# VHH binders against Probable flap endonuclease 1 homolog: the designs that were tried, part 5

Target 1, 350 residues: Probable flap endonuclease 1 homolog, of Danio rerio (Zebrafish) (Brachydanio rerio) (b0uxl7)
Amino acid sequence: MGITKLAHLIHFDAPASMRSKEIGDYSGKIIALDTSIVVNQFRSALPGHLKLSPLAGLFYRTLAFLEHDIKPVFVLDGKPPHQKRAVLEKRAQSTGWSSSQSPNTGSAFNQECLRLLHLMGVPCIKAPGEAEALCAHLAKIGTVNAVASEDMDTLAFGGTVLLRQLNAKRDSEITEYSLPKLLEALQLKYEEFVDLCILLGCDYCDKIGGLGPSRALKLIKEHHTIEGVMEHVNRKTHPIPLNWQYKDARKLFFETPKIDDPVLAWSEPDEEGLVQFLCKEKPLKEERVRGRMKKFREMLLKRRKQREVNMQMGQTRQSRLEDFFPATRKRRAESAAVKESSGRKQFKIK

## First folded at step 4 (VHH; framework vhh_4orz_3)

Design g7 (from g1 with S53T)
Fold by ESMFold2-Fast, scan of step 4:
Structure g7 (fold): chain B 350 residues (1-350), chain A 118 residues (1-118)
Amino acid sequence: as target 1 above (350 residues)
Amino acid sequence: EVQLVESGGGLVQAGGSLRLFCAASGFTFSSYDMAWLRQAPGKRREWVALIYTGGDTDYADSVKDRFTISRDNAKNTVSLQMNSLKPEDTAIYFCATYEFEVGSYDYWGQGTQVTVSS
């Protein structure tokens, strides 16, 4: 879903906040992703019948990021706010459509995603609520460099950098949005921008009827808050919803997710573990998994050769999968030579 | 110039059979997974059958054991054999290419109408 016509508004009223980028521009960057963007893309393509496609999607997308030297952090949705479900159901009714049910209900599918991403050697965090809110928070505090999403909600939650169309397709351009540049271009404070997003239409409450993007922006620039806008709008042409929950929506955008600081580490993918999970327990073809892993290793070598050709000061070289990730095999083998009782001690609680 | 052209649709009675064909041109057909999707009046488009480049197939539960998808790489053709047709199979049937690693459909045909009377 997301905020209605926000991308259109930014394109026409704040183009300076956008840049066209290539996937190579994000080499060395840590990027937070809502797992649902990958899952929903594959689920919408083959909904409810080919039960492997979302997990396969996560596998392929993760390898594509890693081979471009991007460090992904996946974020799983917790329980969505009650108002989001009510609003989405109402919108679905007005369009005359309802989505099919997933065979994996919430927790079970999340456990499968966690297992897959652990085998891929990438961090995966469970959000207490909306994944987008946590992704935005991680960017805001500098834990990640950017958020990859198709939803503009990242900006409303205060995410400083949003990447759209980071779909790992060759030759596709990524659109990067900067929240600071957006606020500057629109001449809005962040609090004013949140109220604008609510007026444009969000997932947490209704909007004022008949109010288009240009008019909403003008009214927020003139009156600063939804309360100010309500004092100056013609209620016959722009009816205000009964018991309008805009204050609850505003609160959701400002709330800081309650989560401990994550420990982020990347390790090499466990090919044999992936084959066991995806090909023996699930019916994904072993030749596809192994072929893709081979391509991944070849791309890492190509990246090393490109860096050698560039011969630029400060560039790092990656010649093997072990060079891309910390070498753990030797340390594990050496640690295994030591008896467990002498090698491990539990730390005391402070 | 990429083209997918469906044919074989028509009117049949419940319990009858139809075979749909999709002729492909303008791309390397053998390198693409191929799909059939359908759209009934007032409903969203739904996936029906998929045939992978390696020859494996998958079917929606609603058509499993009644429909068979096949391909002929020499003729750049994918077909859908539909048996034991039901009134609820009434829809416009579309041929499309599927990109497995991306989870998207790339090229689409214009569709062919299938009507199953009771």
Scores: ipSAE 0.035, ipTM 0.441, lowest interface PAE 6.7, mean pLDDT 80

Design g8 (from g1 with Y98W)
Fold by ESMFold2-Fast, scan of step 4:
Structure g8 (fold): chain B 350 residues (1-350), chain A 118 residues (1-118)
Amino acid sequence: as target 1 above (350 residues)
Amino acid sequence: EVQLVESGGGLVQAGGSLRLFCAASGFTFSSYDMAWLRQAPGKRREWVALIYSGGDTDYADSVKDRFTISRDNAKNTVSLQMNSLKPEDTAIYFCATWEFEVGSYDYWGQGTQVTVSS
């Protein structure tokens, strides 16, 4: 899902907000990901009889991020807002999609994702509402450096940095979007940008009929709000929806997710636990999991050796990491590590 | 520089046969899993057949027992033998590499059109 034609509008009207990047540029960075990005990619790409494919995909993708020294934070969807449910019901009617296909299995799969990510030693948070809104919030308050998403909606929720095509493909370039640079290039305030996104088309309400991206941008620049735009459109050519819920949609984009302070900690993957889960309980071959873990350990060793030759860079990196982890949390982690002294050898090897 | 070039498509009557070819270059072909996908007008792209680097194969239920995928590592070629063709098989057929670790098919070809008349 997403805001229609926003990527197109940014490309032509605000190219200065975009940068081409490579995965190595995100070494040491904390990146929030909607778990559905990985899961949906594997579900759509792989044969239906490969029932384990989304979990296996999450396993492989997570290792690839860790190998590039990226610290992923996975976010699971909670309950979608009722406004999105209304849009989904209209979509189901248009495509012949059945609401009876709605998955009791989806909850079970989310529990499997949580278990996998726990075994991988990476944090996974369940959003109270949409994962994308929580990802954007975490970036906005500086808890994470960026959000990786297929959709542009992160920017509408106020996410300061959006990464597209962060999929660990060897030939893919990452496109980084900066919300501050986007607002500067478009000459819009964030509130004006949210109204523009609603006019372009979002998942939470209808849009003004026949209104294209270029005209929507022009009208927001001239009139600042949807209310102002409504006073200046020809209702014969651009009909306004009956009982239009744009105020509710606007509220959703501005709403702060109601969550407890997230505890973000990364630990070593539990290889034996992963083999038990993926190979004994699920039909993934043990040789594949162990082979991939061996490759992972080799990549970490190569990175450790490079850090040794770059001691001056290591000091700067350590200082930056300390800025993200408050003294209280660091002291608690150190105390826990002392109590778990048997784990030190394993942490050092990885 | 990776290239995949599909050929062998055409017009055929229901119940007929066609053989599609894919010529690959720019990568170590023998190390990659190879797939055939298809896309009918107005429909989403769907997977048809997969051949692993080790030679094992998988097929979509809709083509099972009618289609056979094979590879020739010496020639860097993947082939799809299509038998007992149905009008529903009408689509553009694409050759792709399947990279399980990233959960995606990478295809660089324009595809080859298959049209099955009744």
Scores: ipSAE 0.011, ipTM 0.287, lowest interface PAE 9.3, mean pLDDT 78

Design g9 (from g1 with F100W)
Fold by ESMFold2-Fast, scan of step 4:
Structure g9 (fold): chain B 350 residues (1-350), chain A 118 residues (1-118)
Amino acid sequence: as target 1 above (350 residues)
Amino acid sequence: EVQLVESGGGLVQAGGSLRLFCAASGFTFSSYDMAWLRQAPGKRREWVALIYSGGDTDYADSVKDRFTISRDNAKNTVSLQMNSLKPEDTAIYFCATYEWEVGSYDYWGQGTQVTVSS
């Protein structure tokens, strides 16, 4: 599940970095989502709901986001890093817990997700490694406005905005985390925050024995790096792991995903293609798919009508279908890069 | 305020029948999918039956052909007709709203005890 006790630490030591939000607050926003998190949520449903395919769940959740004027970008996991595999295998051997007991998202299922999302008219990107790392990178460079995930790892990978509990559930409270505000509240540099996360416990290496979150934070604030902490910790009470791979874990958090910047475009969902895929090839009832698509179109029409009313009163809202599916679109990352390299901010008054 | 109140539980002999009721208030009942779940002593909660807002139903394999879920949108009520009861059906039965788009249960009742003697 990611970095141990980080959410607890943020709640108590950096509450100013958190905000309670509603789904409507993300109207017009581009949000990156780890596809496996969505899939795993549906697979963790009670036994007997196995008839609700994770693909069906992905279909319904995607429509719910679009109905709220959210532009989702789905990210598929690539190959997990060797360090994660090694740590999970070691934990399985010592505690009897096994990662193989978790839902498996294989290459064939990834192809099904890609096909579904293509039919939905929603961008889907394959990560070279961890989906979470790519989601964080897209937020960091401004390609997306936020990352929706249950994992706090987004913050450790440098994701600027993390949304937890973003779902289609009625009256759901969304918790938004801001990395810049978190670093400010903790008075840490990003590099110090990464070392703190390693000390708290991550999926890529062991941690110092017996070191709690309060103590870990205090030591990082005082000594700045894991190397500094190791010089000042009592090795009898807080043993350092043999052949500790914290440097490899650190590299994983700092490495930029090796992928070309994606071109993001949203298009109109293909209802006939969705019926063919979900109802003819998969066991989802055609009435459910068509009924949900009808509801989707009605919600878009209601938003268009409300926008017309708001325009009359001097309020501004975009709710046309074209606002979701523009004919031509440039990435925000390109726009941000142009603004940053315009030369105006770099001009030296000498 | 959302409320779900179960009733109809009790003691019954094996092979007998019971009908459970769930009275709902505080939300637009006709728009919600409704579920029955149960929890036996020392066991986790398990899903039993589901009725979608459109009237379709799904059942757990353990109760299929014995239990029937139904709803009355005019009365804001969902019911579970339980036939051919077995000692293994002994549990506290819960009414819940189901969010199929999320795959989770949202609002819960307090439960009603069903005891099936051998």
Scores: ipSAE 0.005, ipTM 0.331, lowest interface PAE 10.1, mean pLDDT 79

